# VH-VL binders against f4iux6r469to655, part 7

Target 1, 187 residues: f4iux6r469to655
Amino acid sequence: RLLQRLPGCVSRDLIDQLTVEYCYLNSKTNRKKLVKALFNVPRTSLELLAYYSRMVATLASCMKDIPSMLVQMLEDEFNSLVHKKDQMNIETKIRNIRFIGELCKFKIVPAGLVFSCLKACLDEFTHHNIDVACNLLETCGRFLYRSPETTLRMTNMLDILMRLKNVKNLDPRQSTLVENAYYLCKP
Key: E = the ipSAE of ESMFold2; O = the ipSAE of ESMFold2 at other seeds; V2 = 0.75 times the mean of E and O plus 0.25 times the DockQ between their complexes.

## First folded at step 1 (VH-VL)

Design m01 (framework fv_mosunetuzumab; at its last look DockQ between E and O 0.85; V2 from the best seeds 0.00; counts 0 for: pae E 12.4 > 2)
Fold by ESMFold2, look of step 2:
Structure m01 (fold): chain C 187 residues (1-187), chain A 119 residues (1-119), chain B 112 residues (1-112)
Amino acid sequence: as target 1 above (187 residues)
Amino acid sequence: EVQLVQSGAEVKKPGASVKVSCKASGYTFTGYYIHWVRQAPGQGLEWIGWINPNSGGTKYNEKFKGRATLTADTSTSTAYLELSSLRSEDTAVYYCARDYYGSEWFDYWGQGTLVTVSS
Amino acid sequence: DIVMTQSPDSLAVSLGERATINCKSSQSVLYSSNNKNYLAWYQQKPGQPPKLLIYWASTRESGVPDRFSGSGSGTDFTLTISSLQAEDVAVYYCQQYYSTPTFGQGTKVEIK
């Protein structure tokens, strides 16, 4: 089936070709199958997220339930895991937040959702939430900083991030991670 | 399309072990945690633990610590619960259930496996 | 562990009438950072496994009829069946997932 080709789409041309071929399978059942396949991207295959997000963006104008279903699943996953401290969840949290960030760059996830996720991490700035916040910023922070509509809010969030780094006793790894994320957004 | 199909009923004596299987289909097995929940006859639901089939990582309800072992075989998309040192109070229907991405609520359940422990 | 207590233990309701089930947690299951209540409701019909009805306290699972609704926050929650049907005869369980999963003792709903 066409969905088995998703993990092999490691270029713009490959994902675009698969997207065109998938347009001919436009049924509710097939759209649901696609969303589930996109959502189930392996936690170790983060490089695929941009290509999957590109496919979603291409299909969004004619298959509106694809982006809405995927975004809802990702938001539910974020909310399910943000409170959980089990170490085995970190890889899932990183995949989740980077996918949200990639979709934001493709205008599928609204900036408001990104800011809500970031706020949740800053409200309890410890443990996994430091890594999650930094990964989100690395993925879409520069994009939001450069956009006139979101520059002020992103600047305020970055200021909060640096204040938390300076007030909390972060270990050297965490402190470096925060600094790298900050300067990637605001070089 | 998502299905969790469990192994058949078991009758055991006190002190024995039982191993219940849960075969998953219709989704990517390694992408979701499998939980085990039991229900004694006429009673409510009791959580046993979960396994991450991708890593083999597990978490157990403290009540079952040392007696329950959760495993998964990715080649057959099958999760297993092994419960040792069985007692009469372990008589229950044992369910496997898929959680929503580590959230610990359960969107799909197996049909259940009755384990009867009697002398 | 968070203890979940349901009331009543059993409930008899006439067809087409409203059934109300209460669930109380020993600690708040509201996480302030995301403003979500970590509470689910399940239906278990005789001889069947539990079926998910509601999560996040008030969100219906796909395919669940509109007559089922959830409400409440913090420690006090309610499942409402607005117009009881014959097929709704079951035991209903609340479950928290804020911490180690625990279930209420169940509420049996019967037709009067």
Scores: ipSAE 0.245, ipTM 0.746, lowest interface PAE 4.5, mean pLDDT 90
Fold by ESMFold2 at other seeds, look of step 5:
Structure m01 (fold): chain C 187 residues (1-187), chain A 119 residues (1-119), chain B 112 residues (1-112)
Amino acid sequence: as target 1 above (187 residues)
Amino acid sequence: EVQLVQSGAEVKKPGASVKVSCKASGYTFTGYYIHWVRQAPGQGLEWIGWINPNSGGTKYNEKFKGRATLTADTSTSTAYLELSSLRSEDTAVYYCARDYYGSEWFDYWGQGTLVTVSS
Amino acid sequence: DIVMTQSPDSLAVSLGERATINCKSSQSVLYSSNNKNYLAWYQQKPGQPPKLLIYWASTRESGVPDRFSGSGSGTDFTLTISSLQAEDVAVYYCQQYYSTPTFGQGTKVEIK
């Protein structure tokens, strides 16, 4: 059916076409099914996240419960996983945080949630949380750095990131990841 | 329509093994952990372990480590609990449950499978 | 393992009256970095599996009536049914998911 086409929407035109077709199926049950399908995006298909976020942004004005449900599910997922170092595959954490970051650029996720996620990773800056923090910054860090309302807070978080890199014994992969994330935000 | 449908009741002798199945439908099977929880007749709930169907990774309650084996078949969207060296104290209803992707609170449960261990 | 202790073991309440169930953990289930209490509540009716009511100590699962509310933090938690209905007769369990999942022993709620 229409939801089975989501993984194939690898262009703006394809996701926009599906979005239009979906508007004719607007019911509470169908909106819940859409949100679950969007949330369950394959971990190997991170390129889809921007297109899924575009669909959510397009539907947000007329189907307010779609963005609300999706953001709540992503926040719940982040909070459940952030402290559980051995229970979670890194790929799931990366999918989660990149989706949050993409939705932030479409103004569906508030910047406050992004900063809360980043703070949680920096408070325990080790193992998977290093990768999660850097992926969040690679996804939406420049957007927040260039936005006047969030520039100061993003700058302060980037300063904390670099101080942690210099204090912690990061391996070369982690150190490079941090430096790349930093300079993507502040070229 | 999330559904977890478990295999039927089992009667076993002490020392035998049992394998309970849990077939998932209505969601992406590899996107959620499957947990196993048991409940002795008239008693509370005891966590056995989880499996990540995507990676095959598992974690076990220490009480069951060495006797319990959790597996998943992604082609049939089915999780399995195998419990060996059964004892009468293993008589219980065995549930599979889905968590909200690693959260370890359980939003959907199977109907339960009664395993009776008796001489 | 974190031990979860519920009180009372059994509770009889008149229809329309308030039922209160307590749950205490042997260790804090509050994670300071996200300020979340890793605590859930379940309802189990005879012959049925448990049903999720509350997670994060106070967040209602979709479709759960407003009369169910959760509160508390750290080690002390409550489930409140503000106006008991006939269909609320069940055993209620708290569960922590801060570490290896563990459940309280259950509280049976009956109509007086």
Scores: ipSAE 0.341, ipTM 0.769, lowest interface PAE 3.9, mean pLDDT 90
Fold by ESMFold2-Fast, scan of step 1:
Structure m01 (fold): chain C 187 residues (1-187), chain A 119 residues (1-119), chain B 112 residues (1-112)
Amino acid sequence: as target 1 above (187 residues)
Amino acid sequence: EVQLVQSGAEVKKPGASVKVSCKASGYTFTGYYIHWVRQAPGQGLEWIGWINPNSGGTKYNEKFKGRATLTADTSTSTAYLELSSLRSEDTAVYYCARDYYGSEWFDYWGQGTLVTVSS
Amino acid sequence: DIVMTQSPDSLAVSLGERATINCKSSQSVLYSSNNKNYLAWYQQKPGQPPKLLIYWASTRESGVPDRFSGSGSGTDFTLTISSLQAEDVAVYYCQQYYSTPTFGQGTKVEIK
């Protein structure tokens, strides 16, 4: 029943309260159930991703299998879909990459995984991958740009993104998406 | 636990249609694609198509395009495959399978539904 | 579409011996950006649906015994059963998910 309340946790207070209650249900089976519930966040409920990430970050210190399982599932999902051009997958791809980005801001997802995702999108610069890359940058790009340990890598990736925008014949929508993402990271 | 439970065996005459159901439980039905895969007696696995229960969006193998129709009812967590203009070559076990993280590999399968097409 | 070809079609192995099944794809299923091979292996026992064994060519699905291992890259893949058990008698299928899903024709593993 606790997991049915997850979609209603639309504030820090609500998600923190649920997180505390969850600590009383601790078992390997319950941790797997929680990870599955977090991963299955509805594609239309992107606003929940920051709160779910906060919950994972709070639990990470004492339940290390929770972040490990969730990150592995998200990485598997990203890798499975990144080069596929099917229009029906775009909502899943956006939910996936935004969740990765939110978890990166809590240092649950390592920066290296984020850069790997971004590189994959830039290496195959399709309409879907442009949307995915831009969503990732909007979610955690500024966080990575402002962090001393990732600033140089982030700068290089942003330069590649802008070169690809200028070289490829992007339509106005895609060109605007890239510009908005770039200047959000590097105003 | 995750389960996909399919409807029972069907015997149809050539030219008829068949509709097979797949009832999902133990997970969020709208979060995963349902694929349909068939296996003719003594033969390998052949992918038919997928449905996204959240949107109703579908994709079909070109071989089945125009004959297969995939639908889903989110209120009952049930996916359906309807195959029309049946031929003897359509005699097969039909499986529904869950897309693993949207990946197009399959972590859970239904038990299968035998469809026999004979005169 | 990517065509998957398995060899041999049938294999007889004594209990406790190594079984090796090969799978070839008509084009590479390796995505260079993430260095992942989009290749899965399934086990199908008589009267049962297929069961996932391996994904990403070499990652074992949870609950699958460690005697099952996958290897290979690009176009050439292998499923190895290090010490065949009686319960391993089944047909094994490789599947690519690099593009629209396609399966190999299957390899039947029997006890000699």
Scores: ipSAE 0.424, ipTM 0.798, lowest interface PAE 3.3, mean pLDDT 89
ESMFold2 (binder alone), look of step 2: mean pLDDT 93; pTM 0.943
ESMFold2 at other seeds, look of step 2: ipSAE 0.000; ipTM 0.461
ESMFold2, look of step 5: ipSAE 0.229; ipTM 0.730
ESMFold2 (binder alone), look of step 5: mean pLDDT 93; pTM 0.941
ESMFold2, look of step 7: ipSAE 0.005; ipTM 0.542
ESMFold2 (binder alone), look of step 7: mean pLDDT 93; pTM 0.940
ESMFold2 at other seeds, look of step 7: ipSAE 0.006; ipTM 0.573

Design m02 (framework fv_mosunetuzumab)
Fold by ESMFold2-Fast, scan of step 1:
Structure m02 (fold): chain C 187 residues (1-187), chain A 120 residues (1-120), chain B 112 residues (1-112)
Amino acid sequence: as target 1 above (187 residues)
Amino acid sequence: EVQLVQSGAEVKKPGASVKVSCKASGYTFTDYYIHWVRQAPGQGLEWIGWINPNSGGTKYNEKFKGRATLTADTSTSTAYLELSSLRSEDTAVYYCAREGLDYSWYFDLWGQGTLVTVSS
Amino acid sequence: DIVMTQSPDSLAVSLGERATINCKSSQSVLYSSDNKNYLAWYQQKPGQPPKLLIYWASTRESGVPDRFSGSGSGTDFTLTISSLQAEDVAVYYCQQYYSYPTFGQGTKVEIK
């Protein structure tokens, strides 16, 4: 019932209302069902990721296993996909990394995981991983750059990204994508 | 506290393979790349490759591609270099080294080195 | 690959005198976006691993004596030991990290 309403939660008010209603269904089975529903968001419905992250953040104080399970599933998915060479399912990789980035802005995903993901993409600087890294930076890079505890690490990662752009054979689209992501992160 | 400790010297026949270990301690093993560098007797330093211990991702110097395999075991904080189809010119001291704390590929922490001798 | 060439191959310097080692890269290791030179210097004594002396062309590693200094930009770099001490007898290597790491061939420093 309630989970069927998730795809329609296209505003803060709607997701907040559903979150409040969900608090009355507090069982371990229902929490696992919610996590699975959030994780399996369609790869074409990226606009929902910010709302789902807000819901997870709201539930985190009273239902600690929800953020824990979701973060673990997203990390496992990232690690399974990052080494795959320019697979057809770029949309799956982008959904994964954008969800990680949105959750990072609510401090559900630790900054260390984001830096780990970014570094993995820089390690294997393939066409898909360039897009993944840039999507991550567009989602939470400015948030991390502006935070005192992550500013230095973020600055170093951005410098590495730009150096790789300079020494690799990138087409004009990829070069522009990297430059746009870089300058979006900096004031 | 912060150190890289390598396995002991090896003597191998031509055509054999060797596996050198490098155990990290005193820092978060998954946060920094481990690079491998070798030095033939009386010669200079030659970069072999790097591994990202968090992802298992690797990059190899073209000279070693197909013969070198870099792996890491996060449960023991240990990196490994396996070199196959050994030749006499592979006789060298093999070093593991950690990238800089700013994530740049200069090396501020080195293992003590492992001498690999390839002889008939 | 970026080729690193050092000069001289060896030099003998009296105690207390200045030692100068040069390093040239086949292409610039200065990155315009961060204005940093991706160059390091190492000291290696017999039976020991290399020891980092200088990174970012001119930044001294913690614990390295101030008699060691690095200078230069782009393709031409210098390591200077202002007053050679007995413990400075070693082989010195430059290394670029602008791309995949490559090292110079080394410069042996001995006392006259």
Scores: ipSAE 0.006, ipTM 0.496, lowest interface PAE 13.6, mean pLDDT 87

Design m03 (framework fv_mosunetuzumab)
Fold by ESMFold2-Fast, scan of step 1:
Order: C-alpha cells, then structure tokens, then sequence
Structure m03 (fold): chain C 187 residues (1-187), chain A 120 residues (1-120), chain B 112 residues (1-112)
C-alpha cells in the first residue's frame, strides 16, 4: 500500500510524508519489504535515489536494520557486477554506484566502502569502470573532498585517477569524463 | 516519447540577464547530459556548454565562460541556461539538446528552441 | 578550438540527383586508439531544431533514410544524399565532438 507510493515520491515533501507514515509500520517483515523495494528501484528512475537515501537516513535513527540491510545488498551487488564486461550490465552498475554515493552523503554508507568501490574501478580501468568511477565521484566526491576525515584519501584517489588518465590511452570522451569528475571534486 | 520542452520567447535590454528552461520527459533525466546551442538569425549553430544533471558538473565553450551558467533541477527534470550581461549579438534561438552515449555523444533529441531578442 | 569548414555554402540539386556536402576540420577528429571519427551530421529545416542524421562519421541514426550516408576520416568528411527528395531541402551541419563541440557553417540544399 505505502510501498506503492514510493515511485511517485519525486520531492522532499513527498518522501518525508511517506517516511513519517512508514514509521507506524514497524515489523521485521515490513522493514525487509521496504529494503527490497528501495533496492529494486528501476534503472530508469535514478532521480529517486536521493529521495530514497533521505528516507533511509531518516529511518536509521529508529530502525537500524534498514540501512544495514540496504548497504549490504548494494555492496554485494557492486562486487558481483564490477568484473562483468556485459554491456547490458552498465545501467545496473550506474544505478548501484549512484545509490551508494547518495547514501554516503547521508553517512549511511561509510566512506571506506566508497573508497573500496573507487579502487576496484581504478584497478580495472575499463571504459565501463571509468564511467562507474566518474558517476561515484560526481555523486559524493565533493562531499568526501570537503570532509577533513576523508580529504587526504580523496586527494590520493584523484591523483591516481589523473595518473591513469595520462598513462592509459583514453578516448577523448573518457578523458573529458575524468577531467570533469576531477574538477567537480577539486575545483 | 522523449521530449524537451523549452520556455517561451524573451525580449531583454542590453545589460540584462535571461534564464531559459528546458523540461525533459520520457526518459531518466539524470542519465543524459544536456547541451545548450544557439543560432543567431540566418547564422549557424554555436555550442555554449553541457551539464550533467546528475552531478551539476558543467563544461563551457571558452567564449561563454563567466557569462553563461548551466544548472539543472532533478526534482522537475528541468535544465536551465542563464546568460548575463546581454548584448545585441546575443540575439538568437537557444536550443537545449540531449547527449547520447549510445549514439556517439551526438545530440539525439532537441528542444523546440527559445528566441531571445536583445534590443534597446 | 577545432574549426569546421563546409563546402559549398549552398547547392541546388534536381529531384532524384545526388547531393554531396564536404566538411573539413582544422585538426584530426580521428582517435587512433579506438579508430573512431568524432563527427556528426545534422539536418535543419526552416523553423525547426536540428535533427541528428549521422554519428561516428558514417553510422546512420535510427529512422534516417538509407539515401543519407556519411564517409571520410581524419580531417575530410562527406555527407551524400544519393537521390534527393523534396523533403530533403534543408541546411546541413557537420559537428565535431573530439574535444569540445564546434559546428561547420552549414550547407543549404535546394531543389534546382
């Protein structure tokens, strides 16, 4: 019932309303159903990720299993997809990494997981992984760069990214994507 | 049913600023870059810049750097071009266009255009 | 930075005849590592926005008639309309996307 309204929550007010109503449905089964619904967001509805992350952050204070289950599912999905070269997986990889990045801005996903994802992409610097890394940096890179606890690690990762760009023979679009992501993080 | 619908014609005085909107529908707004291109009457096409609606990241043609500002509102799936310090030579039809990764980074869908007239 | 120059500025072609438009870039738009030419062709009819015809110099956009073809590599490119139809009357633009984006000045195609 409530979960049916989830895809329509295209504003902060709408997601906050749904979040408040959901607080009254506090059972283990209902929390698992919500996590499943959030995780299975359609590839075509990436604009919802920020709202879903806001909802998770709001619920985290009273329902700690919701963020824990979601983060675990996203990490497992990332690890299963990062090595796959199938072009049909690119939309799923982008959805996955953007959700991880949005949750990082709410401090639901720890910075360490984001750095692990970024490192995995840099270790296998394929066209798809460059796109994934740039999406991650565009989502939460500036947030991590501005934070005293992560600035140094972020600077190191950005330096590695730029070194790889200069050493590897990237096409001009991939080169531009890397430059754009770099300067969004470190203006 | 991919559509880009732009705001209506504007008439401005020299020195003013103008803000043109481009509302996207029929696809995931944050998955595609939006370009802005202008065309002066009887002239060719001139690229202004692009925006990644997801991150807000932008790339500008050097000629427009400092005068053009590209923004996007993901909650309304709308991209914006703001051009400041308008001059008579800024009179043009301004287009937004979607960038396609699949189609070689070419602009596959275009808005109908917004005529901006700068006159005293 | 890359200057795109089209020729001719305008041409008149009889219905059913071949139309040929040339485009030259001041620098190569061929990326040697992937062997792709970062060049597109657009068609613009009066009062309408441009319409994508060809990308990667020679790949036809879905729904574009097969009488339209693109060829060339590096700095010299050609758009060919093998048998001009009445609906093909338009201005045609080449565009590079190798670095930033620049367009040619356009070629006006008219019926003779």
Amino acid sequence: as target 1 above (187 residues)
Amino acid sequence: EVQLVQSGAEVKKPGASVKVSCKASGYTFTSYYIHWVRQAPGQGLEWIGWINPYSGGTKYNEKFKGRATLTADTSTSTAYLELSSLRSEDTAVYYCARDSYDEGYAMDYWGQGTLVTVSS
Amino acid sequence: DIVMTQSPDSLAVSLGERATINCKSSQSVLYSSNNKNYLAWYQQKPGQPPKLLIYWASTRESGVPDRFSGSGSGTDFTLTISSLQAEDVAVYYCQQYYSTLTFGQGTKVEIK
Scores: ipSAE 0.007, ipTM 0.522, lowest interface PAE 10.1, mean pLDDT 86

Design m04 (framework fv_mosunetuzumab)
Fold by ESMFold2-Fast, scan of step 1:
Structure m04 (fold): chain C 187 residues (1-187), chain A 121 residues (1-121), chain B 112 residues (1-112)
Amino acid sequence: as target 1 above (187 residues)
Amino acid sequence: EVQLVQSGAEVKKPGASVKVSCKASGYTFTGYYIHWVRQAPGQGLEWIGWINPDSGGTKYNEKFKGRATLTADTSTSTAYLELSSLRSEDTAVYYCARGDIYYDSWGFDYWGQGTLVTVSS
Amino acid sequence: DIVMTQSPDSLAVSLGERATINCKSSQSVLDSSNNKNYLAWYQQKPGQPPKLLIYWASTRESGVPDRFSGSGSGTDFTLTISSLQAEDVAVYYCQQYYDYPTFGQGTKVEIK
């Protein structure tokens, strides 16, 4: 019943209330059920990803299994999808990468995983991977660019992105996506 | 409850250094950034910088770069602002504030009571 | 950096009347990915630290009376106090957190 309330948690107060209530139901089985529910967020409910990430971050201090299981599932999903060119998978790829980006801002996903995902997209610069890379940059690019630990790596990745845009003769939609993502990251 | 408790008022001479502390309680200290903001008497708010207590990473307002040093001790849940080469214009109330502006969050939700630093000779 | 400009610098309003404070940013503080404006409003009374009133431009912080409301998007924002009470006498600051934090110069609200 509690997990049925997740899609309705569209504010800090609502997700924090649910998080507090969940702490009273702590068991290995319940933690697995929560992770599964968070992972299976609908592809159309991207607005929930930030709140779900906040919940995971709040629970991380006392339930270390939750972030570990969720991050592993998201990484496995990314790796299974990044090479697939089937257009039916684009919504799943976007949900996946935005969740990874939101969790990165809470320090649940390490920056190294984000850079690994971005590099995979740049190495195979398809129309889907351009959308994925740009969504990742829109979600956490500014966060990583502003952080002293990751500024240099972000600068290098952004330079590669712009070089590929110019060399690969992208269509106007793709070119605009890349430019918007680039300038959103740099102040 | 969430509390940020700062050290007491300081009086320093020009050229000296001051170190202000901010002790956090009621939440996971490493889960939030600590920002430092100052306010000169009768003036507005000026951001100095932030520290991430989890990583020790810092960002500074260019105006304070080279003079301000932000540190944090996770074993005592305490953040520190050290300001060197003090000038009379550094006379202000210094606040620590909890924030997470880089995550899906909001502005500064909890503030310390403030520490008055007076620089005079 | 993003420059925040408030207007007016000071405002005198009778008890029970509406107070309106404006805030302009030198560039947009709207995040296209989550459709949120990274804009907060604070209340500061003499001798006290600032208190968060509004975040995400229009979301009222828990415990803040409903007479306080925020509106606007992109570069133009407004804080409204629908019916000024005696305890609302304070300086109000807008703040962007889209980039490194910057504050407006403040608006002093006093009773006529």
Scores: ipSAE 0.000, ipTM 0.454, lowest interface PAE 16.6, mean pLDDT 86

Design m05 (framework fv_mosunetuzumab)
Fold by ESMFold2-Fast, scan of step 1:
Structure m05 (fold): chain C 187 residues (1-187), chain A 120 residues (1-120), chain B 112 residues (1-112)
Amino acid sequence: as target 1 above (187 residues)
Amino acid sequence: EVQLVQSGAEVKKPGASVKVSCKASGYTFTDYYIHWVRQAPGQGLEWIGWINPNSGDTKYNEKFKGRATLTADTSTSTAYLELSSLRSEDTAVYYCARTLYRDYGPFDYWGQGTLVTVSS
Amino acid sequence: DIVMTQSPDSLAVSLGERATINCKSSQSVLYSSNNENYLAWYQQKPGQPPKLLIYWASTRESGVPDRFSGSGSGTDFTLTISSLQAEDVAVYYCQQYYSWPTFGQGTKVEIK
């Protein structure tokens, strides 16, 4: 079936081909099935997120419920996970935030949601939230920094990030993550 | 039709290694994860790990990490399980199974199984 | 690990009668973000690999007779065979795929 081909779509050509084939399915049930399949991307298959985001962006103009359902599910997942310190949840948190970041680069996820996620992590800048914030910035921080409409807010967030790094006296791994994320956004 | 065909039964001495193959046909090999599951005689099913044939990424059950190695050859559509440092407790039927885009299941097609006997 | 416990270990049912198998997980396998239960049921006959019957707790796999049904949510699940046929004699396993896969110990179904 078409959805069984999703994990193999590791190029723009492959995901675009599958997207074209899927465009002929117009029922609400079929669109819900696609959203569910995209949301259930394996936690270890982060390389697929950019291609899935491309597919969603391509479908967005003709099937508006696909991006809206996916964004809602990702936002709900972020809110359920951001306060949990469970070690098993780190892979899920990273998948979640990177998907949000990839979708932001296609303008499917609004910048306001990205900034809300980033603020939530910076407000409790410990444990997994440091990794989540840095992954988000690595994924879409440069995109947001380069955009005139988000440059100022992005600059302010990056300033807060560096201030927290100094105040919190992070361990070497965490300190390196923060530095790498910062300079990927603002070289 | 979708088929997963495994290599034949093996008899090994304790301390040896075994390599079981699983040849896929009837579908695009790189589109589906391959999992390995074993079943000791009269016992239940135990998950060993999975491989994504498209990327080569693997995930292992901690119990088997360091002893099990999962590989895949896309040119022959064949997945492999190599288990080293064999013990009598490793005597089991070993299955390969296919799953879709979900990490850990469900398993929609299974190989016929390979009996590995570890005996001295 | 999520521990899966089935009951009963075995049952004998007359042809045409209903068979009910229960499965309990040590923690919830319901994922709130998609409202799905990561729970599957398999049938295994002697000398054969397991065969997928049900996934997402209640979705029947293609080609599986409609006498097989799954129900339940969270931690408590049931597989029902509404009218047992001779070919249904097998061991049945539940499996969670919410985290790394774990299976129940199996329930052997026999004809009385």
Scores: ipSAE 0.000, ipTM 0.511, lowest interface PAE 13.5, mean pLDDT 86

Design m06 (framework fv_mosunetuzumab)
Fold by ESMFold2-Fast, scan of step 1:
Structure m06 (fold): chain C 187 residues (1-187), chain A 121 residues (1-121), chain B 112 residues (1-112)
Amino acid sequence: as target 1 above (187 residues)
Amino acid sequence: EVQLVQSGAEVKKPGASVKVSCKASGYTFTSYWIHWVRQAPGQGLEWIGWINPSGGSTKYNEKFKGRATLTADTSTSTAYLELSSLRSEDTAVYYCARSFDWSEGYYMDVWGQGTLVTVSS
Amino acid sequence: DIVMTQSPDSLAVSLGERATINCKSSQSVLYSSNNKNYLAWYQQKPGQPPKLLIYWASTRESGVPDRFSGSGSGTDFTLTISSLQAEDVAVYYCQQYYSTYTFGQGTKVEIK
């Protein structure tokens, strides 16, 4: 019943209320069901990702298996998708990377995983990977740039991104995406 | 509890269009893709395409591009297959099936009962 | 597209005996990054929709009897029914979900 209400949680108050109710029904089986429901958020419902990440962050202090299961599933999904070259729905890749980015802002996803994702996209600078990298930067790039612990590594990644943009013959859409992502992180 | 219930049998003339429905219940409709698979009499299974009910993104088998249209209505938890320019070779049982949204590909765990579409003069 | 080929096309097995169905893919359906085989097996009885038996090549779906097992990796896969029961008379299909979705031609299992 509770999991059916997840798509409707479009405010901080609504997600916090559902999170509190979930705590009363906590079991290992229910935690696995919750993780699956959160992981399978609709590709077009990107506005829910921040709220779902907030829920995970709230539960993390009491139910450490929830964040660990979700992060592992997202990492496995990223690794499955990043090298696939066939006609593929870009929305799944965008949902995956934005969820990783939202969870990074709550310190649920470690910065190291985000940098690994960025590096993978930069190493295979395809049209889809450019979109994925730019979405990740748009989601958590400024957060990582402003953090003393990650500023240097973020600066290095942004420099590589701009170098690749200038060296590769990108179409105007891709070039604009890269420039917008860069200046969002490092004005 | 989890069910996919399809519309009833259809008889169409060559050149007509048919629209088959698949109503989902017992789960969160937007958390699963809906696939369409057909089976001609005495033949094997042939994949047509899938739709993500949230946002309406689709993928089609090249053989059906331009003739098949997949849609979904989240308010009624119903997916639709519309097939146009029908030929006698389109006579088949049409199934809907759900797959979990993961890694752009997953197995089909729940199937509808099937809808027989007969195309004859 | 990935072509799925099953063998044999039909198989007659006595009650209680082992049935073995083979499935070959035209290219590997093993994704090295996650070490998963994108291969499923379905059972279809006359007048019924297909029913999922096995996914990820060897994982049995909930409610499927222990006599059903899947094995193999890459391009060569096997479905085994260790002790054929009367209710197992059906057509069995392998299916890849590595690159789009394609099914084998099916193997009909009958009792001798």
Scores: ipSAE 0.000, ipTM 0.456, lowest interface PAE 17.9, mean pLDDT 86

